# VH-VL binders against ABC transporter G family member 3 (ABCG3), part 9

Target 1, 243 residues: ABC transporter G family member 3 (ABCG3), of Arabidopsis thaliana (Mouse-ear cress) (q9zuu9r114to356)
Amino acid sequence: IAWKDLTVTMKGKRKYSDKVVKSSNGYAFPGTMTVIMGPAKSGKSTLLRALAGRLPPSAKMYGEVFVNGSKSHMPYGSYGFVERETQLIGSLTVREFLYYSALLQLPGFLFQKRSVVEDAIQAMSLSDYANKLIGGHCYMKGLRSGERRRVSIARELVMRPHILFIDEPLYHLDSVSALLMMVTLKKLASMGCTLVFTIYQSSTEVFGLFDRICLLSNGNTLFFGETLACLQHFSNAGFPCPI

## First folded at step 1 (VH-VL)

Design t07 (framework fv_tiragolumab)
Fold by ESMFold2-Fast, scan of step 1:
Structure t07 (fold): chain C 243 residues (1-243), chain A 125 residues (1-125), chain B 113 residues (1-113)
Amino acid sequence: as target 1 above (243 residues)
Amino acid sequence: EVQLQQSGPGLVKPSQTLSLTCAISGDSVSSNSAAWNWIRQSPSRGLEWLGKTYYRSKWYNDYAVSVKGRITINPDTSKNQFSLQLNSVTPEDTAVFYCARGPEYSGYDLGFDYWGQGTLVTVSS
Amino acid sequence: DIVMTQSPDSLAVSLGERATINCKSSQSVLYSSNNKNYLAWYQQKPGQPPNLLIYWASTRESGVPDRFSGSGSGTDFTLTISSLQAEDVAVYYCQQYYNTPLTFGPGTKVEIK
């Protein structure tokens, strides 16, 4: 996937259009992790949604998105998108939740396929949790935030997308859970899945796992390129990479 | 673990109704992760899927076109079993009949993962 | 209806040698959205019901020896037994589960030469 001069505007209060993403250029190679990083209101979620074809009707997009060298909009059914917060059903086990997801998404609404579900469980390092209740109800204890986030990603993996967009996979995770998540995603990318996701902030350990980074601030691209090039760019400019 | 046990007559006269039962152990006939199928096997037709019954908020049935209109597959939740009724049989219906847990709503297995032992039904006068 | 065909009707192979069985569907059983082939393989021994060997065209069922492998996509599929053992003497069937009615191939009998 690649994009060129991508600009996104959204209506603000009192009829003003706000440029949320300003002339973004970038690309993500097959089997790599490309990260869109920036603070709140930087436009990172909006850029992610623009690439995935999931902008709200109120948004206007300018510029071009290319998939495999061809102009494309990204239909949800061909590419996976994981929301920042995913509604899970706490009364179901992990396996049950993924089976129901597969039942709704696989061809012929009557076909529920064990292999797709087991593959998703293994890919997201959920084998030890497969028979646990998801939980989250009052007086019902279940999965912790890290496991819940991996379940939400596994839900999209049942369709075996070639490109997976994830909105803040580390949201509300502690440092240990965040590192496990990133190692899991790095392995998923190495198996052929192209990952594009957003992150607010990163530790040094987590930052080192990224292949490419797009740094955003107030809709503007501060840097796009390989992770090592980002470190060299800011080092040569006399200050550290703003991570 | 899961076992399917078949019962029913081995000899049926032409024009009568063939009735077979499949008793389930280790799973529930109303399980929302399974579909319960009847398959027959004959030298002339090979393996032939006849239909299925499954529970999803209510009971559903799907039947092969070749037997649609003379076939009924019914669950019995109180006995944890399901049955096959095939009306107006002819000698061409002579076959080994199998019940099987099926791929459609099997949350635990793809394909037909558990089969009954088979029942040879001969349609003869 | 999707019509399944198999070749050969019968196959004689020496112990330890490779057996290859082909299966064709009258229309594609590949679902493009998940890139999966809705194709299964079964083994049936005399007096027994069929036993599931392979699903998704190439995924071995739990407990199935690794000498059994499935390959192919779309309309053309192959079951390979890399080193035939005495216990592998059976009839093998392919089955599509892409559309109802679910349909089986006519079977291929594998016997020892």
Scores: ipSAE 0.000, ipTM 0.384, lowest interface PAE 19.3, mean pLDDT 78

Design t09 (framework fv_tiragolumab)
Fold by ESMFold2-Fast, scan of step 1:
Parts: structure tokens; C-alpha cells; sequence
Structure t09 (fold): chain C 243 residues (1-243), chain A 126 residues (1-126), chain B 113 residues (1-113)
């Protein structure tokens, strides 16, 4: 996926629309991890939603988005989108929840839906948790935050998307769970899934796993390019790369 | 092949700390598919679950409200064991204490106890 | 907390006859979404720890004789020993694992007449 001169406006406090994302240019190669990084209100979630075709009705988008070299509309199901906070059904097991998702979204018969669920479980390293309750209520045993986040991503994987957009995949994760999550996502990308996700900030170990970085501040792009080039860019300017 | 072996003092004075250890053989205390529990049994209270410790990317502990604030359950990965500390004991804490495993495998998930230690009688008396 | 009760407190049964033990929970331990009952049964002999017999209300643990069976749903559960043998003399406990704290019944003592 690529985008050119992408601008997103939202109805502002003034008499006109405020620009939230300002003339963004970028691309994500098939099978790679591209991260949109920036502080709160930098426009990173808005840019992610614009690329995924999921902007709210109050938003206007200008510019172009291309998939496989052609101007693209996003048919529902061709791309996956994972929200920052997902509602899971605590009374179901991981396998049951994923099967329920597959029943709602996939055409075809029961037997194909089972294989897709098992593939998603394996891809997200959920095999040891597949028959455990999701939980999440204070009096009920449940999965911990790292496993819950993996379940939310696995839910989208049952559709077998070629591009997966994830809003803050490390949200509410401790440092070890965050590193393990990124290793899992790196393996998923290497199997042909294009990953585009947002992140507020990362550790040095996690940062090293990204293929490309888009740094945003107040809607403006500070840098777009390969992770190693980001380190060189800020080093040559006399500043360390913001992590 | 997995076994739990308990050790610790059988007599503790009131207001002191009770400490027990449960050694695991044939499985890892940091096993992703197991949780490690302490349960006590007395004539007055019957079987009473006290709490557990388990590893899922990091260590977690859950404690029963009846002992919360007095209890600590700690794993020791180097010795492959886990321990119980119960502070400020009273004669009412006199019981047989058991360590136990729940849900060792993902295909048999549940908080039922399929493996128990031999039990340790702890008497709280002066 | 979910309170577990058992009846009778004690039961005397002749060898080869049926023994029936009842367990009640103060709240339902059935989850409608997955249709599973979060209930287990244990056998305890003097000087020994409890031994798991049944989980998910009706699933026998590996190695448990088929004369032991569990039934029931929601709040009312039964453990049945179809033909009592001498080695079955023990105290039997039900346990809910629907919510923490996990709670046990007070036990039912089974003796031979």
C-alpha cells in the first residue's frame, strides 16, 4: 500500500475544518512492518484509519491511496483493522470466540471455518490458551493482557487479510509481553501479511524490529523511511532518533 | 510423572509467620499451562482455597479474601518450587496445608485440582 | 462468594448397591454461552489428599472407574457410584471453579453398611 498528499480534516472549533493529517506521503511494502509513531494528538490514529478507509463521517480526506499500483477502494474483509481497545466475550474460550467471529464474517461451510480458526490460533502463539476462558470480569478467571491482545489480533486473522492495520498493538502490555508480541508480528509479516500499526513510543529492542517508520507531530511528517535510515537521519542532524 | 513434595515446620507460635514450601518434579514451576495453589483443610472450615501463583509472560498471584493481606505465595524458578507465607497466625489457622496444581494442559482447562502434595499438618499453639 | 452445600452429611450403603451424593451451589455455575458447568468432584481417604474424580460436572478423570458418574446443571449436581466397592469408603467433596475464591462443599462421608 502507498499514499500521496494524504490530508485529513475534521470539523474544528473554528468556522472551518482543522487539518489533522497534513500532506502525508508514504508506503508499506508487502510482508513488512511499517509503524506510524508519535505522541497523543499527532494524527497517527487518524492516518491509520484513513489508510484503512475507516474515518468517521465528520472527516474529509484528500489525496490518493494505492494498493498494488491501482487507486483502491477498501472492500470490507480485504483488510483487517484491530482497535486499540477490543470487546472480547469473557464467557467464551479463545477457540469458541474465534470460531464465532469466523461464522459471522466468512462465507462457506463449517469445516473451512474451523481450519482458519486453528491457523489464527497458531499464528498468534495461542495454542496453550485455546481452550481457556477469555474472562475479564473481576471475579472470573481470564487471560492476561498479553494473551487478550493476541486474541483480538487473531480475530482479524480469521479473514486472512493481506494487509492488517493495528491501532496500538502494545497498548497495556508490559515490556516482555510487548517484545514477544512484536516477535510474533514480525513472523506474521514474514509469512506475507503487510502490517501497518501505530505506537506512542517503544523500547530500543522493539524499535529494532520495525522495517519502516513514519514519525508524526501535530499532523506533520517528521520522517518517513527505513528504521536504520531514521537512526542515521537524526544522528547526522546532531540529535538521537526519537524512540 | 509430575510430583509435588511439601516441607515446612509443623508447629508455629501465635502471631508468628507460617512458611511452607512445595517442590515440583517432572514439570516447571514457570510452565505456561499450569497454576500452583495452596489449599488448607480444618474441621471448622473444611477445604479452603488460599491462593495461587502462575507464569503467563510474567508472574501473577491470586489470593482468597479471607487471607488477603496476610498471605504471600512466591515461585522460585531456580529451585523449581513455590512457597506460602502466612503472617500473624492464630490457633484458628491450625490446618492440614496442601499444595496443588490446576489446569496443567490447554485441552483440559479449568480450576480443578488434578495433582496434590502429600499435605502438612500445621498446629498453631504456644 | 459461591457457597457449596452437600447432602447427606453421611451415607451408609451396602456393597454392590448405588450411592448418591447431592451438591448445591448458591449461584449458577453454568455459563449459557459455552454450556459448561464449572464443577468438580473429589474423593478423600484418611491421611491422603483429595483425589480428582470428575470435572465439568460429568467428565471422568483418566484412571477413574466407570462406576463413578456425575450429572446435573446450574445449581444442582449429583455424584453417583453405581455399585459401591470397599475401596470407595471415603469423604466426597464438590468444588465450584466458576469464580474466585474457588469453594468446596462440606463433604459427604460414604461408609459400608
Amino acid sequence: as target 1 above (243 residues)
Amino acid sequence: EVQLQQSGPGLVKPSQTLSLTCAISGDSVSSNSAAWNWIRQSPSRGLEWLGKTYYRSKWYNDYAVSVKGRITINPDTSKNQFSLQLNSVTPEDTAVFYCARDSPYYDSSGEYFDLWGQGTLVTVSS
Amino acid sequence: DIVMTQSPDSLAVSLGERATINCKSSQSVLYSSNNKNYLAWYQQKPGQPPNLLIYWASTRESGVPDRFSGSGSGTDFTLTISSLQAEDVAVYYCQQYSSTPYTFGPGTKVEIK
Scores: ipSAE 0.000, ipTM 0.398, lowest interface PAE 19.3, mean pLDDT 79

Design t10 (framework fv_tiragolumab)
Fold by ESMFold2-Fast, scan of step 1:
Structure t10 (fold): chain C 243 residues (1-243), chain A 126 residues (1-126), chain B 113 residues (1-113)
Amino acid sequence: as target 1 above (243 residues)
Amino acid sequence: EVQLQQSGPGLVKPSQTLSLTCAISGDSVSSNSAAWNWIRQSPSRGLEWLGKTYYRSKWYNDYAVSVKGRITINPDTSKNQFSLQLNSVTPEDTAVFYCAREHLGDTAMVPYFDYWGQGTLVTVSS
Amino acid sequence: DIVMTQSPDSLAVSLGERATINCKSSQSVLYSSNNKNYLAWYQQKPGQPPNLLIYWASTRESGVPDRFSGSGSGTDFTLTISSLQAEDVAVYYCQQYYETPYTFGPGTKVEIK
């Protein structure tokens, strides 16, 4: 995926357009992790949604997004998008929830749908949790936030997307769960899935796992490139690269 | 050299639809670095931006609230032009209408209007 | 909407003298992230469309004489013609392009004394 001069305006106060993302340029190589970083209201989620073709009708997008050499739309199911917060069904087990998701989204027989569900469970390191209730009900204890987040990503993997967009994969995760999530995503990328996701901030350990970084502030790109090049860019300017 | 050439009727009756076209040469109406605007000028309202059309992965339109609901701005890629349709005109719509190019530079999304059409005086009267 | 105002409504200046036109926006058109003022100035002569003179508040368009200069930031802007020539008789408009709808000032008419 690549994008050129991508600008997004959102309807704001008094029915006028606010420029949320300004002239963003970038690309993500197959099988790599590209991270969009920045503070709250920097335009991270808006850029991510623009790349995934998921902007609301009130938003206007300038510039071009190219997938596999084409600036046309991506066909249904060719990519996945994971919201920052995903609604899960607590009365279902992990396997049941993923199977339910597959039932309505995939063509074919039950055997084929079961196979892709088992693949998603394995890819997200959920095998030990597959038969456990998701929970989260007022009367029932369930999975911890880290497992719940992996379930939400596994739901999108059922469609076997080549590109996966994730809005804040570390949202509401403790340090241990966040590291496991990043290791899991790194492995997923190494198996051929292109990952593009947003992060508010990261530890030095987690930062080192990224292949590319797009650093945003108030809609403007401060840097885009390889993780090591980001460190050199800010060092040359007399500032440390954000971790 | 970019040139914008306007055409359309100079007299329109109240309640009818005003239709104008702007033919583009030296640039493409589907250029991703341009947006194509309609602006009118009258003694009572001065210079008033009406709206624009532009291509960015797909076609988009933005319209001023004052004319939203009765205005349509459409591109025609085969003729390399864009048009304005303003429905239910009143004498208050009497103005000189201009088409103009908005150019996206390296630094910003919406810099300015660098090229204008020659203008078309439209009088709305019975 | 951002409201643009200009002063004076009109001014008469002798050939070779300085003409100064002011423009005020109802809210800041300075974008802090790129430190640019989204403000342009246009010249319009009778029977002609507006012609771009200045963009980004102070950058002269290619082909515009050095006697034209723009200054200011935020909400207050000035267009200066340092040595008025006969061909400069026109109405001058400021315009903000910070947000839609784009809005123009009411214009300042410049005439020779």
Scores: ipSAE 0.000, ipTM 0.389, lowest interface PAE 21.6, mean pLDDT 79

## First folded at step 4 (VH-VL)

Design b12 (from b03 with heavy chain T99R K107P A108Y I111Y, light chain D28S N93S Y94W; framework fv_benmelstobart)
Fold by ESMFold2-Fast, scan of step 4:
Structure b12 (fold): chain C 243 residues (1-243), chain A 122 residues (1-122), chain B 107 residues (1-107)
Amino acid sequence: as target 1 above (243 residues)
Amino acid sequence: QITLKESGPTLVKPTQTLTLTCTVSGFSLSTSGVHWIRQPPGKALEWLGVIYWDDDKDYNAAFMSRLTITKDNSKNQVVLTMNNMDPVDTATYYCARHRYDFWSGYPYFDYWGQGTLVTVSS
Amino acid sequence: DIQMTQSPSSLSASVGDRVTITCKASQSISNYVAWYQQKPGKAPKLLIYDASNLETGVPDRFSGSGYGTDFTFTISSLQPEDIATYFCQQYDSWPLTFGQGTKLEIK
């Protein structure tokens, strides 16, 4: 996936429209993790949604997005999008939830749907949790935040997307859960998936796992390139790379 | 080169409807908004309203009951319609481009039409 | 509506003089003010936006400053071609409002 001069505008608070993303240029490759990083209100979630074709009707997008050399003509189901906060069914086990999701969204034989579900469970390192209740209610105990986040991503993997967009995969995770999530995503990318996701801020350990970084501030791209090049760029300018 | 040009009647009778057309060149109405502003002879500028690239509109409350702004992107034209004209509506009418840059979305005006004087008299 | 009050209403100055025009808003408008130059029979031309930013192509002798309710527009060294009426405009709140204008002429 690649994008050129991508600009997104949204209506502002005082009846004005604001440029939320300003002339963004970038690309992401199969087998890699490309991260859109920046503080609150930097435009990172808006850029992610623009790339995924999931902007609200009130937003306007200018510029170009290319997938496999063609302007934005991905078939439905060719990519997945994981919201920052997803609703799960607490009364189901992980396997049941993924299986019912497959029944609702995927055509084909029952044995094929079971196979895709098992593949998703393996890909997200959920094997030990597959038969546990998702939970979430005080009287229905279940998965912790880190496991719930992996289930949300596994749900999208059932469609076997070529590109996976994730809005803040580390949202509300502790440092140990965040590291485990990043290792899992790196493994998923190595299996050929194109990962593009947003992060507010990361630890040094997590930062080192990224292949490419798009650093945003107030809609503007401060840097786009490989992770090591980002460190060199800010070091050479006399400032530490924001992490 | 970016240009805007107003056209329409220069003389309107009281109680009649005014229709002015703004023809734009050098930019697209699908990506830029256009405002209407008027200036009575020797007086201050008065903002009338705007049509945005997505056909949303904002009007000055003082004129809202008798003012309509429409556009046709394929013709590069924005149309102002104002009902029930009165001699106090005599003014030079301008169309102007909604700013498009780092602070795009803010209603100040980088390019203006030449203006057209509309006289309302019996 | 936000009222923009310009001072002075007219001003005479000599070539090379420093000229200052002021605008006062009836309520705080942050930095959301623009300044325009209008020559007789012509449309206004944008000079300054966001109180202090100079529009591209505008000579650097023009400048603006201010925040909140009090704004100034300055010509550091007046030139003959600067004879015009100057207007301020607020864009903090709808409806957009303009000052009454300052007519600048050379002595």
Scores: ipSAE 0.000, ipTM 0.402, lowest interface PAE 17.7, mean pLDDT 80

Design b13 (from b03 with heavy chain R97H H98R T99S K107S, light chain D92Y N93S L96Y; framework fv_benmelstobart)
Fold by ESMFold2-Fast, scan of step 4:
Structure b13 (fold): chain C 243 residues (1-243), chain A 122 residues (1-122), chain B 107 residues (1-107)
Amino acid sequence: as target 1 above (243 residues)
Amino acid sequence: QITLKESGPTLVKPTQTLTLTCTVSGFSLSTSGVHWIRQPPGKALEWLGVIYWDDDKDYNAAFMSRLTITKDNSKNQVVLTMNNMDPVDTATYYCAHRSYDFWSGYSAFDIWGQGTLVTVSS
Amino acid sequence: DIQMTQSPSSLSASVGDRVTITCKASQDISNYVAWYQQKPGKAPKLLIYDASNLETGVPDRFSGSGYGTDFTFTISSLQPEDIATYFCQQYYSYPYTFGQGTKLEIK
């Protein structure tokens, strides 16, 4: 996926029309993790939603998005998109939840749907949790936040999207769960998926796992490129990288 | 026009269970979550936990073993239950609404209940 | 858990003074910081969210700044009604944690 001169303007929900994302240029490749980083209101979630075709009616987009060399007018749900906070059914096991998702979303025979569910479970490192109740109560021994987050991503993987957009995969996770999530996502990318996600945590160890970074501040792109090039860019400008 | 109001007993004996109710108005519990926060007299605020619109729950690990949060959407009520109360649990208990912004998602506690002082004493 | 450390613990200032309070997080929390004002016997009132955004209805003499681990809250020209205890809060990660508070008193 690639985008050129992408500008997003908000109208009707603010005092005046705001350019929330200003002339963004970038790309993401299969097998890689491209991360959009920046503080809250930097435009990172808006850029992610613009790329996924999920802007609200109050927003307007200018510029172009290309997928496989073609200019794209993406309808909602064309690609996998994981919200930062997702709803799960606590009374179902992980396997049951994913299987029902497959029954509702996929055409074809039952044996094919079972295969897709098992693939999603393995891809998200959920094999040990497959028969466990999703839950939601501390007294019920349900899944923890990290496992629940992986289930929400697995639900999108059932459709076998080539591009997966994830809004803040580390949101509400402790440091150990966050590291495990990043390892899982890196493994998923290595299977050929194009991952594009937003992140606000900039710990040194997590930062080193990214392939490309789009660093935003107040809608402006401070940097776009390879992770190592980001460090060099800020060193050459007389600043350390604000990781 | 969002309001929250805490109610429940103001005096609890050691080892008893505390039950507090938060009644909300101006928003639906099926689309918004409610947080519980407490403040011991003269001390800092302590986040206890949350119940989300989908009935998902998160608790502060320090209280997790004795804390339960439930809700009834039809009554517009969220209930906090804390077992085995100790004098150290004496505090003003608040329920709070969390702001949502399109650009950044959920953020700070924009609206708070008035608070209810719970004293744990024999 | 992420620890939020405020400085100073108490502060005395005169009407019209510029007042600054600092908050340090034990790890990088991006800009997921809020500042609250609390007057005796009342619930906290949100003043600043996302480190630098002013809450609706809050006077523009209040401002916030910072990113990562260091955050600052400023009152540009202190008014008598600003006498209160101020708290910072991170909402980056569970459990959400608050600073120990800064008690602001008038000289």
Scores: ipSAE 0.000, ipTM 0.407, lowest interface PAE 17.8, mean pLDDT 79

Design b14 (framework fv_benmelstobart)
Fold by ESMFold2-Fast, scan of step 4:
Structure b14 (fold): chain C 243 residues (1-243), chain A 120 residues (1-120), chain B 107 residues (1-107)
Amino acid sequence: as target 1 above (243 residues)
Amino acid sequence: QITLKESGPTLVKPTQTLTLTCTVSGFSLSTSGVHWIRQPPGKALEWLGVIYWDDDKDYNAAFMSRLTITKDNSKNQVVLTMNNMDPVDTATYYCARTYDFWSGYAFDIWGQGTLVTVSS
Amino acid sequence: DIQMTQSPSSLSASVGDRVTITCKASQDISNYVAWYQQKPGKAPKLLIYDASNLETGVPDRFSGSGYGTDFTFTISSLQPEDIATYFCQQYDNWPLTFGQGTKLEIK
């Protein structure tokens, strides 16, 4: 996926909209993790939604988005989008939750849907948790935050998207869980999935795993490129990289 | 590079309709909105309305009942029509845009303005 | 409507002086404020947007600050070509509104 001069504006009251995005240029390659970084209200979530074709009707988008060589955005449902906060069903097991998601979203027979569910479980390293209740209640064992995040991502993988957009995959994760999540996502990207996700901030160890970075501030792109080049860019400009 | 230019009558009689045309160059009306703003002699700027790239429109409530903004993308023109002109409507009329900068509603590029005098 | 009140309404200063103009919004508008320079017979020119960001090509002697309801525009060292009327504008809510203007003259 690639985008050129992508500008997002909101008509009406600016105070009530997500931060606008101004003339963003960038690209994401299969097998790589492209990260949109910035503080709250920097436009990172809006840019992510613009690329995914999930802007509200009040938004206006200018510029071009290219997908697989075509001059157009992907139709809704041909990619995955994972919200920042997980909303899971605690009374279901991981496998049951993913299976019901497949029943509601995919055409075809039950045996075919079971196959895609098992693939999603394996891809997100959920095999040991597949029969565990999602839970969280007083008298039952529940998944921990890192495992729940993996389940929310696996739900989108059931549709077998070529591009996966994730809003804050490390949200509310401790340092170890965050590192393991990034390792899992890196492995998923190596299998041909294009990953584009937003991050507010990260540890030094996690930062080093990113392939490309798009740094946003007040809707403006401060930098787009390889992770190492980002550090050199800000060093040469006499300003520290906002890690 | 990017320009906007207002054109139309410089003198209008009371009760008549004003029609002004804004001709744009260097950008497309299919991707950018255009605003109309006026300034009475020696007074503050006053926002009138906007036409968006998708032909949607917003008007200042004070003028809404007598104001219409239209466009023709193929001619690169935006047209302002204001009914029932009064001497207090005497002002320099500007068209302006907001597309090519970070702030969505700060006006980075303005036309030169056209003075419209309403007098018998 | 959001009212934008500028002060002073007029100001005389000498070349090299630091000039400050203020703008007060009738309600919280975050940082959605622009400042314009208008010379006699010409259209306004954008100088500052989002309260403190300098527009491309504008000299760095111009600056802006503020958040919420109180905003300040400053010229650090006044030059002869800076003689003009300066306007603030809010773009937090419809309709877009401008201050009454500050007429700056060089002594």
Scores: ipSAE 0.000, ipTM 0.411, lowest interface PAE 15.1, mean pLDDT 79

Design b15 (framework fv_benmelstobart)
Fold by ESMFold2-Fast, scan of step 4:
Structure b15 (fold): chain C 243 residues (1-243), chain A 124 residues (1-124), chain B 107 residues (1-107)
Amino acid sequence: as target 1 above (243 residues)
Amino acid sequence: QITLKESGPTLVKPTQTLTLTCTVSGFSLSTSGVHWIRQPPGKALEWLGVIYWDDDKDYNAAFMSRLTITKDNSKNQVVLTMNNMDPVDTATYYCARHPSYDFWSGYSPYFDYWGQGTLVTVSS
Amino acid sequence: DIQMTQSPSSLSASVGDRVTITCKASQDIRNYVAWYQQKPGKAPKLLIYDASNLETGVPDRFSGSGYGTDFTFTISSLQPEDIATYFCQQYDNYPLTFGQGTKLEIK
């Protein structure tokens, strides 16, 4: 996926004619992790949603998005999008929840749906939790935040998307859970998935796992390119990379 | 935990310059903007201007020629400077913030938190 | 500039009464209206935003409605502590403008 001169406005709201994302240029490749990073209000979630075709009714997009070298709009079912907060059913086990999701969303035979569920469980490192209750409501013991977040992503993997957009995959995760999440996502990318996600801040160890970074501040792109190049770019300007 | 507080002189002579400082806590000036609004005794509220998180500014055209708003993020302070004060500028001056940008609703400049206000009298 | 006209300028009511204040914009401002309560010597307090959304912590006896140019603010059952001046504000375009205020008094 690639985008050129992509501008997103929230018509009539900010500064008369608001531009939340200003002339963004970038690309993401199969098998790689591209991260959109920046502080609150930098436009990172807006850029992510613009690429996924999920802008709110108050927004308008200008510029071009290309998929597979052609100017095209992303069909609803060709990608997965994971919200920062997702609804899970606490009374179901992980396997039951994913199987239920597969029954509602996929055509085909029961054995195919079971295979897809098992693949998703393995891909998200959930094998040890597959028969545990999701929980989290009314005294019900269950999964911790990191495991619940992986279940949310596994639900989208049931559809086997080629491009996966994730809004804040590390949101509310401790350092150990965040690292496991990033290692898991890196493995997903290596299987041919194109990953694009937003992050507010990262540790040095997590930062080193990214292939490309789009660094945003107040809608402006401060840097786009390979992760190592980001550090060199800002160092040569006399300032460290503002991660 | 979000608070704003105005400070500065309460008495100003005609033709002098007014300088008011708004000190904020509970949010960052690098991610949120601050507005200045005034209210003459017994009259309606008047919007004066705003300084955004990126140091950009917008002013009410009625005051633009004599009004300047600046800020210092490290001190958590926004400063209003208004020159050539006149007795008709006697008012309570407020600083206020708009809600943080929300992706779904966008930028909405209504005011969820206000300072207590400071009465500035212009006389003699 | 967008002009905001409130009616009435002042209103006297008894505790327990239903009170309605009206605000009219000089042009279409969609639902971009906020309502504030101001007690003597104090800063305004936000009650309603986006014409009908109740601010967190504000009692549910307060409500707002309207779209376009005509807006209303209602107190369903007036309490003694509600005696104040109320202002509407548009935020459709700059400069931001306020109504002249409605002073609410007890009978």
Scores: ipSAE 0.000, ipTM 0.401, lowest interface PAE 20.4, mean pLDDT 81

